VHH binders against Galectin-12 (LGALS12). Designs and how they scored, part 13

Target 1, 336 residues: Galectin-12 (LGALS12), of Homo sapiens (Human) (q96dt0)
Amino acid sequence: MSQPSGGRAPGTRIYSWSCPTVMSPGEKLDPIPDSFILQPPVFHPVVPYVTTIFGGLHAGKMVMLQGVVPLDAHRFQVDFQCGCSLCPRPDIAFHFNPRFHTTKPHVICNTLHGGRWQREARWPHLALRRGSSFLILFLFGNEEVKVSVNGQHFLHFRYRLPLSHVDTLGIFGDILVEAVGFLNINPFVEGSREYPAGHPFLLMSPRLEVPCSHALPQGLSPGQVIIVRGLVLQEPKHFTVSLRDQAAHAPVTLRASFADRTLAWISRWGQKKLISAPFLFYPQRFFEVLLLFQEGGLKLALNGQGLGATSMNQQALEQLRELRISGSVQLYCVHS

## First folded at step 4 (VHH)

Design a17 (from m09 with E102D Y104F G105E S106G G107K E110T; framework vhh_7mjh_2)
Fold by ESMFold2-Fast, scan of step 4:
Parts: C-alpha cells; sequence; structure tokens
Structure a17 (fold): chain B 336 residues (1-336), chain A 125 residues (1-125)
C-alpha cells in the first residue's frame, strides 16, 4: 500500500505560478515577490466565485483575500472544498462564515461532510465591519488553519477532514472581492524581514494588452496547463484563445460567440466543432480558462467547471510557439 | 520504499555554477513529473521548477534565467543545473515527486512521501 517516508511527514507539493505585476507611477504599494506566488492571483472576481487550488492545500500554504464588506451586508462565506460538484454538494473542510445581520456580529466556522453540517464553532470578533476594507490571510498548518484580519490574529480552526482532499476555493454572499492570492509562505509571519504582520501591501490588478501574444519557446508538453484569466467586456461580441505553430497556422482555437452563446473549437482549416456545454461567459463577469494538454489532445475547464476534451490530430505539441488571446476581454493573467 | 536522494551540493564562489542530482527509487520514475524546491536558512520553501514526463519544463519566473532542469529516465535521475550563483542562492535543495489534483477528472491523490534529505548549497567567498 502506502510506503513509509522514513519518518518524514506526508504532504502535497508547492506549485508556483506568476502573473506580470504592473504599478502605475506614483502608486505607494509593496508588491508581493514572485517567489511567494504559487498560483496566478485573481483580481476583481464576481461573487459567487469558485476556483481550483493548484496542488491542493498543504501545511505552509497561505491564501490571501482582499476586499470590502458592503454597507448592507448580511453574510458572506469562504469555503475550502473537496471538489466543485453541484450535486451532490462537495465536502467543505473549512467553512468561514462572517455574519453581520445578527444582534451580535460573529463568525461561524464549520465542516460539511457527506452533505451534513457538523457542530458550529462561533467566534465573537468584530474585526470585519460593514463598509470597511479588509485583508484576510488563511494560513494552513498541519493540524489547523489560522486566520488573521488586517494583520491581527482573528481565529483558528482544527481540521475535521484531511487537507489533502481540498482542491477548490469558493466565495459566496455579500462581499466585494478585490484580490485572491495563493502564496507559498506567509509574508506576515512574526520575525519575517520581507513583509511582517500589519505591513501594508496590495496585490495589483495587472492589465495585459489585447490581443495578447504569449510565447511558447519550447512548445507544450503533456501534463502542462495553460491559465487565462480576465474580465468579459460590457458589450462583448466574441473572444478567442488560439494556439499557433512555427508557421503561424492555428491548429486549435477556442472561440466564444456572445450573440449565439456558443463555444466552439476551430481547426486550422476553419472547421467548427461546437462544445456541448452551458455558455459560462457573461458581460462584465470574471472568467478563468484552463487548458490541460495530453498526448493527442487537450481538456478544457471554464470557471471551475470541466467542459470536456478535444483531439489534436496531426499536431505535435512541441511545434506550438504562440498562445494568442483576442476579442472582447480584459486580461489579468496568462500563464503556461 | 519510495526514496529521493539529493546530491551535488557544496561551497561555490559567487558567479559560479553547480549541478545537483536526485536519485529516485521505489517507484516508476518515468511516470511522474518531478520538481525542485529550495529553502534558504530561516526562510520558507521556494519552488524552482518542474519537468514533465515528456521532458518539457516549467520554471519559477524569478529563477528561469539561472536554472535548467533535466532528467534521465534510464538512470532514474533528476538534475538541476544552476549558473551565475549569488549569496542569496544559499539554501538546502530538495527534489520532489509531483502530487497532482486532476481538476478535469475530479481526482485528488492522497499524500505520499514528498522530500529526501536535501543537499546544501553555500554561495560564499
Amino acid sequence: as target 1 above (336 residues)
Amino acid sequence: EVQLVESGGGLVQPGGSLRLSCAASGFTFSEYSMSWVRQAPGKGLEWIGRIYTSGGTSYNPSLKSLVTISRDNSKNTLYLQMNSLRAEDTATYYCARDSVTDYFEGKTYTWFDPWGQGTTVTVSS
């Protein structure tokens, strides 16, 4: 069965991803170093928001949430989930649920296991207030998660489900999200010389030019994932994600048509193959496209939902040289 | 028994080069993507890069110009080539067998032994 590690604790590995960070002249911001970033950050997502945690959760990983509590907020929740299934509902290893509409504002923490909520843990802290901006840090340890708000320890929660089963982050309810970051170390750990607790930093919202060309100098390999994140414009017509080879032929293109509300794969010869899936792009909404490359093809996921696979007959992944994104979108992140 | 044994560390002068090795045993090496991770004294873990089963690579952008990862499946060995070393590169270097959540298949793999003993690189005059 399982092999012993010679006394070493089991765990998952850290995967690092980075988006270009752009600062306007005169801004007084301390950017997070690239080496801290495990996964491309998310800027201004529309709630409800669900995304994959690459490599899952492990001891030492930190999730950062920057945002604002609306003046009329009743409640919001941040869920660290075992998958993104809608039916049955996924297990939730850590449910973080601030409530503002009650007589004494508080935070409920809990676990959802097998479709059943467990015993609530209640925290009577008022660090989160309606109308105020916040920075929440979730630091995942071996036996518990520690939560800090605005540089101050807020609460802790002992796991009831294994961290290794958590691969999904969900954000729901009355919250305005400015940024979600995935970090391999806590920049606010006491004694750190990088960014100690309470040090003001902001994760910038990078703006990539559209059309965007992203080089693939060595092509693509089976097991590689391409990540594209952005915002659909107000009056969208279409957008495309295209892979181009050395001759600038486009052997595979993903096209979204907003007039038809259809997704399609387009071959180098212009042949169109409709994707039999719901149209998950909306005007002024955040989107995330994941392309997972395999021998002979690729798999597509949109906004946390797997949409299936397509073949790449007669194409060698190593011959691809460019990822190109164009159309009615604003881009925050492109990673390969 | 799954084992990863790092070697090749030592003292190197600033601007120098060094190649680290990782000998793998107890599993089918050719079926796994492999990563390099380092930890400087008093600091957290920093991911360096990954090599896929196909031989393709992905690197931490901060380190991309300084490192190259390669593998030899016939020897069950992973390599990290480092160039233009600086004092800030002083760290213990670990290799790791990648653990993947297959998002598209909805699969999450259980934890398995992630690290060997590591090999220490000291960059100093």
Scores: ipSAE 0.000, ipTM 0.136, lowest interface PAE 19.1, mean pLDDT 73

Design a18 (from m09 with V100I T101S Y104F G107Y Y109V; framework vhh_7mjh_2)
Fold by ESMFold2-Fast, scan of step 4:
Structure a18 (fold): chain B 336 residues (1-336), chain A 125 residues (1-125)
Amino acid sequence: as target 1 above (336 residues)
Amino acid sequence: EVQLVESGGGLVQPGGSLRLSCAASGFTFSEYSMSWVRQAPGKGLEWIGRIYTSGGTSYNPSLKSLVTISRDNSKNTLYLQMNSLRAEDTATYYCARDSISEYFGSYTVEWFDPWGQGTTVTVSS
């Protein structure tokens, strides 16, 4: 059964610091209401980080990014990408690239189309500072995206590719990400007052029961991606993602063991094949598991890092009926 | 070409401290951020932390209070200071040059480029 969101009272409202009325010291900004949130937020991802924008972008949607610029950051980028193609590299409708390593810090914006970068747009007077928290808002309009930093308008960029083709967000480089939100409305009022960049505008809460059973009524098809998002618990022991047939046999299971910090593929018969990659599950940290299905196997990515591929031993994808997730995790999202 | 040579490992008693070194050659050391990674016997790889070109650091949250990473650009050397060592810190320790890639697909294959041969730390009485 679904677990209710915790720590948020019904009817939570958002207050604007741009309003003339000053809040008393005991009054805080409320978290963004669930009705404004289009898909589960991402908390404390490991960079590089790549994720799907459910339903893609359209005018009126907003992406919210909270984080910290490391004290010695050179640069980072936020990419709004077209398609989930891994080979060749997808088009990037909007590339947002702050640079701190230059004598005059600035932001480069651009588009990647057909493997070719277009004309750069440059923006001086960078509001982002090394060592400081930030709140970046990407507000998608009909003709352009507007970017605000800490509640202040920063830049705008006219689309060179259709906004409707964007379905992927990538974050790379020297940045510490605290939260990513996908919203259907801007809860922040433009004005002369800055919003507190470090405020927890998005709340972490349980969304799904664990163990989680996610039905695959038609099985899986080549090219399909499964997405699992959650948080690792404080005292984790193990975590599994298993694909099961109608008889509940598991032809493939991904197992994370926290005691020995290993990832392994487990066959129907219990044979283990270790994955030779860094163990990117940390207590109380966000994780995102991506499974990309192919003719005879699947590819794994964890937190935007490709960790290799495994064979399905000629298991027919259309015969799979269930994705089961269990263990020392809190789940926010399972998508197939 | 590019070489990373770790040293300073050995047998240490529980509660002790140890400093590991990584000598870099074949590239401009001062222009790269550097990481430490470890692998316990029969276990997977665990990222320890990173030091940026300016000397700023970022650590694995589980290890932040126990380790300090530093660098000496004049000697092309990276250091890992470890305190309050426990049996579970027994591992082979690797230094790695961070990726300079700015552009990735939906996911990447490689995490570091390159890794050293490692130095082994054994915490035992």
Scores: ipSAE 0.000, ipTM 0.268, lowest interface PAE 11.7, mean pLDDT 76

Design a19 (framework vhh_7mjh_2)
Fold by ESMFold2-Fast, scan of step 4:
Parts: C-alpha cells; sequence; structure tokens
Structure a19 (fold): chain B 336 residues (1-336), chain A 127 residues (1-127)
C-alpha cells in the first residue's frame, strides 16, 4: 500500500506537524515565556485556520471570535484540541458546531476522544444567522466552558477531557473570521464584577486615539474595575495610566518605562514608588491592565497577573473625573 | 479515484525561483480549496498556503513574502511560485485537497484543512 491512509506518506514524521505560531516582527529571539504575555490577536485569518494557544487552556482563559456568517453558509466549527496531529486526528475537548442548512438551525457541541465522537449536545435556537456579524466569547471555567454570542449567554458545555490538555484552536467551515483574541478574567476575589458584556472587545475598530481621555462623571466606587487593553508600539518609550480629579491633579499614575523596564506608581507630587514585579510589557505585544478599586486603595493586574496594590483614600476615589492614557501604545478598549 | 500529480521540482541555485504544478483528476477541481505543504528531510510537515474556490489565498506568515499560490480551473491545475529560494527550502512539496469526513455518531461532515494525495515533487536548493 503506497497510500495506506489515502494520502502521501513519504516518512515516519509526515503526520507529526509543527503547529504554526503567530509572532510579531522582532519577537523571534525573545526568550519570554508564553504564560507571561497575552497572545497576539489574529486578524482576518483564512479558514481553515489552526493555531497554538500560548500557555494552553486553563480556568479564567477566554477566547474571542469576531466574524461574519456567509449568506450561503451550511456549517462551521470551532475546535479546542489536544495538539494538532493530522492523522490520526487530535482529541477535541470542545467542538462547537453551528449548522444553518436545516429548517431549524441549531448548534452541536461534542468531544472527540480516541478518534470517536461522543454524545451530541444540541441547542435548537441560534443567535447566529446567515449574513450577520457576530462576536462569540468562550469563557473557560473550572468545570465547563460558557459561550456567549453578541453579549448574551448562549450555552455551556461540561468538560469530558481535561482542560489542561488543550493547547490548539481550530476553525473550519463556512465562516469569515475578522479577529481571534485571547484574554483573561479579573483575577481578584474582591472584584465581584465580570468583564463588561455590553462593551465587546474590538481589536481593530473603533480604535481609540492616544492620548485617550475617558470620563468618570460620578467618580469611582469600591469594587469597580478599570480595564485598559492595547498594543505596545514598535519603539516604545513610556506609557501612563493616570487618574485625575476635578482640579486636574493626578493623585495616582501608573507609569511604564521601557528603557529601564520598570513599573511605578507616581503620586500627585511626583513621588515615584517602584513596583517589585516582572515588567510584562513588550514591544509589539498586546497588554491588559486591570485596576481594581477597593476600600483603602487599588490593586493592579497585568496580563492576568496580580502585581500589587497601592493605598488610596476612598473619598479621593469619589472625586476622580478622568482616566487618561498616554504614551507608546495603541488602544482598543477602555472601560470603567 | 482522486489523483494529484505534483511536478516542477529539481535542483535550483540559492536566490533562484521555481514554479511547481499540481495536476488534479478524479473530482470537480473548481469546487475544492487546495493547499501546498512541504516536508524537509528529517522534519515534520509544514503548511505553505491555501487557495479557495473564490481564488482568495492564505499563507503561512513565515513564507508569505516568498510564495504565491494560484490555480487554473480550466486546466484543473494548482501552482506554487517560489522566489528567493534558500537552502532551508529544500524539501518534498505536496499539493493537498481539503477533505470531508463524516462524524461517527452524527449526521453531517467535518472539514479537514489538509488531505495530501500525491507522490510529491522534490526541490533541492544548492550551489
Amino acid sequence: as target 1 above (336 residues)
Amino acid sequence: EVQLVESGGGLVQPGGSLRLSCAASGFTFSEYSMSWVRQAPGKGLEWIGRIYTSGGTSYNPSLKSLVTISRDNSKNTLYLQMNSLRAEDTATYYCARDSVTEYYDSSGTTYEWFDPWGQGTTVTVSS
């Protein structure tokens, strides 16, 4: 049998494919661990599309898929896979499969284990439809993935394979993909708020101008989270996230300095307090800054990592009127 | 029977250009997306790029500036144009048709991004 599996097999390693990794120009020689950075988003990938998930899946990871269902679509699938082998197919911990070429469109979810599909989970009503744009969020929890479509909870699926074995994303079928994004939920237990479902993460449009001024008309309250997402520019110098009051004083500023790779809190009088943590900002890489406001201060998380806290008077929080972001970044999301 | 026959490989000098061809038979060529993949000696498969039924293309980002994929539906032929060839481009090159596989316990099909069907054509880049 010169073609035993229906394809050309010139050598022992023909079915052991190296999954492509997407990297920005200049990142190839950077020894930074994947777990310390957000994976770069993918814009306008061509389907079929298979990519490695940096650091794999774990509880608190989110994958965002933005696109359009073609007018003539029959079906598409999004697969969260245990590797990227071609033959045999990898195990698929979560298979998400909308079907449109039926009188009653529906979604099939399933698991592929050892080359065998398990029992289908069916969802009879679709928020997705032919010819329409969509934003799908996959939120991976401890026991299940939760899927939302266009800001509304859609379905959930309990894992049948260990989530920790998933390291690959595959997108196949009749779908036009505009963007794929990778992000984390709020890591702070004092934060009772989830990421805002009414403010979808847009990676390209609309882009925010820098410097960015974001109004806080009623100030800030304990339990409130500020979210800043963006891309560090190619030749960065610094960037700042500053909270300003009615008199334009800045009682707290977070400053990143790229020359010395330091993070610091800056007081209204210019006093600098260095943050003793890894510098998790890198040229041409995405970042996420979370500021959790609590009684007595605020906590910082960067790229899903809790980095520290600083003291702040609660009355001062209520007097804040502006969040200002400036420096060597492109901004995609600012939320309060 | 589905057949894909690659041709156009050979010995080429570093910095040179080469165009590979893939002749398809046994199916309606115009209705399938087609891919090119390669395997260097002692290494795994590397996906090069894909061309859709619409003529749109997608490439491996590490190879995008070096290759162009095209098709001629009237001749049932797929092409790979390679420029600025390097020693690292020495490999056996395969064309592949997108495959369709039925689900074991359900009605319908799963689309595969890759289904190599040919013997391949060898490209050697050497001075």
Scores: ipSAE 0.000, ipTM 0.146, lowest interface PAE 16.1, mean pLDDT 74

Design a20 (framework vhh_7mjh_2)
Fold by ESMFold2-Fast, scan of step 4:
Structure a20 (fold): chain B 336 residues (1-336), chain A 127 residues (1-127)
Amino acid sequence: as target 1 above (336 residues)
Amino acid sequence: EVQLVESGGGLVQPGGSLRLSCAASGFTFSEYSMSWVRQAPGKGLEWIGRIYTSGGTSYNPSLKSLVTISRDNSKNTLYLQMNSLRAEDTATYYCARDSVTEYYTGSTVKYTWFDPWGQGTTVTVSS
């Protein structure tokens, strides 16, 4: 019986899920000056989109979101989270959720704490419009976040969880994102500004070495999940995730080719099977690969989207010993 | 805080009918899909069905002839009507708000996120 051995969030039910060891953003970073913990803006990310907030949230930090609300949008959400764990689900310090499909469009804000949603805060007027471009600024203060839309103050929300524990941004739902920016702006106190003279922004130092070898001491079991999270480099060529046995044979390899914008499964003997799905790896954007192991095969999800399944022809899951990750990426967490 | 309070359970004779209620508070009930889930003694959770914000319903194929789910948005209340009850329907019944912010849903994941704030209501089918 595959049951999670770790903490199950109160009021949630997850079946046949492993609760892996999670590497928190920043856990393997060397001590470096805050002025060098700079994060590049992200252009045209695919939604759903999840990324690390370099250095986390603090008073004075701004997050900028530019985009378009689709004509047929029902709802979208922007979540400021305490980590990227799937088991238990991360706390969400600030959930910002515009809804367009209701009789009167409005915004819901809330906090997810210990797997339970708190009382909804509701704003009866919606500053966003279907079919229109927008600029949303999230201005993080000491006691509350202030949200402005298209240069006008829209709402504020008092924190119910410590802001300092937020290190992850998630964007989901019916939204087209043009840009996400991360800013440490204080226009009134120039001597204490954290931006170095000039730009561009710098990427943080890599946390895990690539190629990465992750041990599977007892192999894999049906119902087990492997999660790989990272950032695609600026000029990527390829990216692979490979499962290897004790003899270093690779019965299953996932390969992404950036020149062709293709995903493929590669067998032990090098046979390629193309995956008929959108290519959701982009230069300088966060990615998450999920591999769910089942009797007779495995299933793939990329950035929250299920991309299909493949057969593992009589490969004994318990004989697998290594997960190897290589190519044009920086790695932030790997768990099994 | 989100709260769900189930009621209407009790002892029922085989072949009988029963209507369960779930009173919701702490959120805008009309904007969420709602589900019913049950757990028989010594067994795992079994999903019964859901009702969407549109009023449409989706049921577990094994239970679709036994149950009807409905809602009253003016009263913030969810209902489960059960007919032709059998001894095997003895269980604790929970109402649950469907997760609106699941990260990794899709064909790869069979897991269901529910946010049940109810204590459940017990139905015993016995003579």
Scores: ipSAE 0.000, ipTM 0.195, lowest interface PAE 18.5, mean pLDDT 72

Design a21 (from m09 with R97K E110T P114L; framework vhh_7mjh_2)
Fold by ESMFold2-Fast, scan of step 4:
Structure a21 (fold): chain B 336 residues (1-336), chain A 125 residues (1-125)
Amino acid sequence: as target 1 above (336 residues)
Amino acid sequence: EVQLVESGGGLVQPGGSLRLSCAASGFTFSEYSMSWVRQAPGKGLEWIGRIYTSGGTSYNPSLKSLVTISRDNSKNTLYLQMNSLRAEDTATYYCAKDSVTEYYGSGTYTWFDLWGQGTTVTVSS
């Protein structure tokens, strides 16, 4: 006979607790912005993993992390960040850091502000053990985040930085991630002890027109990021992200070719430099392109995965005036 | 000309073994930790394991004892030995170079800044 508890559930259960500071979706919230879309779950990402939270964090947002703690784990961390800049390091509004390498394992929570760690908050870990599977839910309320582990309330942390500045999730260290989910369901309803009735938001329109032109009136500076989010069409051929200067020349273009399954940097004169990396665009799947501008060039990440870099001098960045996106995609969000 | 080139993929019978190679060029191979990552058709990326500059290794526990990673610095080559292959091991296998490991009080961060083009392994009868 097999043990009845050996199976893995095909779905996640959402737990209901009374919490005066937590809002139900749609009860007290204004309609979400038209540029916001439901973010699909991510399965088996490679750690370190960094991704954009579509629409950023707001009261009622929930992030789910399902995974396994390795048998040899020392520690891991989950960071809710104000951007993904590599230099300078972004502010971290909420740092969640389990530590297993000590005789008495514990969790540290903290904030990184202006490159400086603040005062640590410490909690004993209750359901995170080396070799064991877990489900962690982060529920973001008005004043604090609430964390549950395997269906039980674990800790809470009061924000030291504005929640509205958080748009990035980072996962680092000794952890195997099975799934990352982004939900607009609030399981905590004031006075309720039952699972709340409700469904996540579906945003079908409006979408940005393609080709899309986005102005860069002051050009770009080192440390700046460009984020493009969208959906690949059913029978895609190619799409491009072009940076154009005042004379409408395109000194750099990122091109995705679906027939070849290749990514390339294209110069002003049409010279093609292939990016050696997995092709992470799929028909009818959501995507995120991130361009990070640094001294000496720009770096590309796709769906949270760093894929490559290309050189560009600082003076050329200052002359850029337009970001143009065209091809076999629907666009929902463009940030600069 | 800085590149990683994987080879050794192909069709293999269930229960069989296979060794993948990754040839590195354009950088000082011996100074970097290297990783293997795979992607099954229609699925996300799965980290397999890492080999440090010291020759020490760290593996994804979900893959258990299926794999062994090794390196030959004299040949600028990384290897992935796979044993007892199953149909579920069918995937494109990628070699990746670790870029930066950063330490911030409570945390560590590692980025992959260079990837190979991948080599496909199909486990079937």
Scores: ipSAE 0.000, ipTM 0.323, lowest interface PAE 14.7, mean pLDDT 74

Design a22 (from m09 with E31D S33W E110T; framework vhh_7mjh_2)
Fold by ESMFold2-Fast, scan of step 4:
Structure a22 (fold): chain B 336 residues (1-336), chain A 125 residues (1-125)
Amino acid sequence: as target 1 above (336 residues)
Amino acid sequence: EVQLVESGGGLVQPGGSLRLSCAASGFTFSDYWMSWVRQAPGKGLEWIGRIYTSGGTSYNPSLKSLVTISRDNSKNTLYLQMNSLRAEDTATYYCARDSVTEYYGSGTYTWFDPWGQGTTVTVSS
């Protein structure tokens, strides 16, 4: 039987769509395989918000939503859609719909197929609160999506439509969005980390000054990951990520040379060891560098690709005091 | 097929102790981190703790003094020892194979797949 809908009354809804955008006239980007294109984060979008998911959804993809629930919120929804058409409405593989205006706040999840809603999945409690900031993580697996709120598992939903048909994200209703992030599968071997460490990440700044100096007051621990996300400038020359100790020596530096199209590890004394891998930095493209620290060394991943490792002793990690990023990039996120 | 089967739940008095087991099959158990998660009636999921391939452990700070996680790789079995049980510990307890993501700041966000069907613990007199 029919049930009442939360939020705006049925038939009074106004849809605003922002379908995939082409580059402006005069802007040309170098050819690059789609598999290497990372999607930049979005800061402070206006709701309703609809955007393309670069490469669509696949197992291992994560979508991060950071925001605030307004004090007077009735409901909001996050829709993972098959396209952005207005008529007919797109199929929605996963509809995530918190409702605050009811006597007992709850979450509805559902699928819209061929213009018809399927059976509701109802979660009788709500981990989201009016007036509070939140971080929602959507992790897409092979058979289901898993949702966490503020670092705690919240719910899961088994797919009723093929995940591979989803290419669009829509956010509607009573929500203030601070950031939307698009994350890929962990490029490091599962089970290779024995010492997980660190805290939940919040996106607070859309751009950082370059050169960037980031303090490491307690050094680094095995299992810790450094994350650097940004955009390569139009005419890049070089890009470096350097770790410095308390004596201002740099025991490890990652250097990208755009003229040579080479990546290298640079030692404390300037010895250069080339990384035998494709050069995955491209002018005017978003990039993601991950450095995973372990006892005995660190591993590098660039744009979801594991590229190599270098040796480092345990005492060197504990004595690191500064992460320095410089060169032909704009930074969106530096995290340790 | 990959399978996890929990056992050892039941009725226990407040202040009592209980040990839960989880039998794993269909994958190389010794290669994976394993976690325990619980869900109280009408409440959300709460992560209890994890055990690494090395045998090291990490716990929810709210539960650290009350629980111990261990594993026996020769038996493909995961264990959860619980002490000083309270009425608030009444829940269905799940074991889960640990999945790790490193894209959430300097921290590791843990995700779980697959899950077992769960075993119920009731703390009551």
Scores: ipSAE 0.000, ipTM 0.168, lowest interface PAE 14.9, mean pLDDT 75

Design a23 (from m09 with T53W G56D Y104F E110K; framework vhh_7mjh_2)
Fold by ESMFold2-Fast, scan of step 4:
Structure a23 (fold): chain B 336 residues (1-336), chain A 125 residues (1-125)
Amino acid sequence: as target 1 above (336 residues)
Amino acid sequence: EVQLVESGGGLVQPGGSLRLSCAASGFTFSEYSMSWVRQAPGKGLEWIGRIYWSGDTSYNPSLKSLVTISRDNSKNTLYLQMNSLRAEDTATYYCARDSVTEYFGSGTYKWFDPWGQGTTVTVSS
């Protein structure tokens, strides 16, 4: 990853939306209120990225896009489209297309209807720069979408297709996406720039922190699957997934050791049983661990490959109260 | 019980360097990601960077060439090294233990908890 050479670029702060915010030491940053969230945010999607917009677009809905424009970027696009078909192309009600590779960087907005592009709307003032972070808000009104960049009004575009036909978001081209949020409330009122609730709030990379504790209020049932997804860190040492009872004893722990590239089951008393399987954890690569409980045992799969099993009785499963994950990983989701 | 105490701030000349420290207590420091955040007078909060348990780091791209975050798990201490300081780096600097999320699928996320009391850096000639 490259970064811009030279001094600090003004307006590239992704945590400030043009609103002076003062908070006292000792006050934590508040989470985005549940009433603002319409569907789960997406963090670090791989571009090209296409996803369903829950309930489709309607007046009052917002989409928040946080990311970085690569230093060598030519162009990227954000498409609000009617379906996700590849052939023929779907209609695109709003095409937002920054272009950096020209002598006069600009934004093109347009609509694709029946496979044909309409008249381009051109915006010569470009608030986005190569090598810089950004926060883009798409504010969908009755007659037009309003786009703001880093808390400043950027452009507006009057709809040429019914907004209600849009149910899909597509992101393509030279862009690194950090987060995509789907909101039903503007975090600041247009023209006032005041944050709700008077505290700063952020849509950041909110990875589940390590160590992560996930409650199992009724233990585990046969047929239940535990899913752990994350990213191995750059210089990993150890990674563990532990199942713990009410007394915090760990009757079963899965341990990955990066020094010797081994996987092992560890008992309550520290006894190790090596798993005879390939070591499928790699520095800076995504992983998925599945633990399936059935027929008196638990089975392990890593990155879609079944690797092994260990015995575990039904009474032990019912007494589990905590799933704990620790070590050299970033976590994106834990499910039970 | 859980506490973060920043230190090392003060008056520095433009172009100078400064190393800030954050002493952590009341939790298993080595198992948490830690962040530095700053607030210039009359401005909002600006995230500086994060260091993971493994020592991996992630920085604000606008500040990456100016700062280095490190940690010493044996001393439960977080560090921020700042070089080539400018007048616009004048701010109160806070350390924070990164957010805890009880359930990712809830659609609710918590950020920095706990929050340090801060140490002030003034860059002036």
Scores: ipSAE 0.000, ipTM 0.097, lowest interface PAE 20.2, mean pLDDT 72

Design a24 (from m09 with F29I S33Y Y52D T53Y G56S V100I T101D Y109T E110T; framework vhh_7mjh_2)
Fold by ESMFold2-Fast, scan of step 4:
Structure a24 (fold): chain B 336 residues (1-336), chain A 125 residues (1-125)
Amino acid sequence: as target 1 above (336 residues)
Amino acid sequence: EVQLVESGGGLVQPGGSLRLSCAASGFTISEYYMSWVRQAPGKGLEWIGRIDYSGSTSYNPSLKSLVTISRDNSKNTLYLQMNSLRAEDTATYYCARDSIDEYYGSGTTTWFDPWGQGTTVTVSS
C-alpha cells in the first residue's frame, strides 16, 4: 500500500524552500561591548524568524529571548539548528516547544536527527502564561543546556548532537518577540567583567552609512583585529572589505559575490584568488567578518569559522590608512 | 484511536467542481494544522494547502486560485473545494494532520501523522 500505516511517524516532506529571515523596519542598535555580545541584538523580529549564530554555539554562550505570549497562543518553538536547509530538513540539536492549548500546559524538548524526531522530554509546570511577558535564557554548558524563565531555573536538556554543529536559531509559532540577544558569559579566564543586570540597549544610534570609510591613522599592527558586523540585504549582489593606503590604492580587498557564492582576495592589480570555503553569507542574515593581522599575513574568519589567509608585509601594514566597506549590506559595527 | 476518512471523490467532467470531505475521529481538528495532499498516478506527492488553529489558510501557489480549504469544527470535518478541474487534477487526495513543530510560515515543509486512506478523483470526458 502506498499510504502510511496507522501509528506515530513523521510525515512526508514534499515541499521546501530556503529559510526566510525577516527584520523589523526602522531598527537602530547601539553596540554592547564585544566582551559581552559578539553579535548585535535583534529587536521586534517578525516570526517566523531564522538567523545565524555568530561563531556557532559553544560552552559559555547564552541566548536571551524576551517577548510576550499572545492571549490566544497555542504553541511556539525555539530551535537550535545545524543550518537552515529544508531539503533535507536541518538537524535540530535542541527543540524547545511550549504548549498552551493542552489541559495542563507543558514544554516538549527534543532533537531532530536525520529527519527523525527522537524521544520527547516533557517538562510540566510551565512558567510561561498566555498574555504575559517573559525573559527566557538559554545557557549552553559542556554537557547540557539550562533554561531559565523570568530569572528562575526551569529545565535542562542533555545534548544528543554535538553543540559545535549548531549555527542557526529559529523561532516559530504563537509568540511576540521583543528582543533576541547573544552573550558570552566569560570570554576570558581572568579580568573579564560580567554582563550587567538590566543592561540598557540604545535603539536610536544610527547605523553606519554604506559605503563606509573607517580611518586607520597609524596603519595596522601585528595582532590587531578588524571586526565588521552587519546584515546582508534581501537582494544581495556583492560586498567588499578593502584596505587602502595613502594613495588610495587597495593592496588587499576581500570580495563576496552572491551570484557565484564565492569569496576571493583581490590584489592591488585586480588579481583574484578564490577562497576554498563554504559561502556563509545569507540574504537578510547577520554576519561577522574578522580580519586578524599576524606576522607575515592576514587571516579571515566569517561567523566564527576560520576560512583562509593571505600574505602581507609588516611594512605594508604601516602604510594602510583606510578600511572601506561597500556593497549589499547594512553595517552595525566596524572596529579596528 | 485516531482516524481520518476522506470521501467525495469520483468521476467529474473537465471544468467541473467537486468538494472532498475528511472526517476525523479520536482527536479535535481545531487543535491541529490540517493539510490536503494529492498523488497523481505514477507521480510523487503534491501539497495542496493547510488550515491553522485560527482557520487561516495557506496554499501551494500553483493551486491557490483553484482550491479552498475549510472546516466545520462542530462536525470535526475538513473540506477541500475544487473548481475548474482539469485532466491533470486526476489523483488520489489525502487529508493529513500537520505537525506544528515543522511550521515555518507559508507553505514549506510539512509532516503528516496520521494520513487518511485517500479518495480518488478522476477528471475525464
Scores: ipSAE 0.000, ipTM 0.192, lowest interface PAE 12.8, mean pLDDT 72

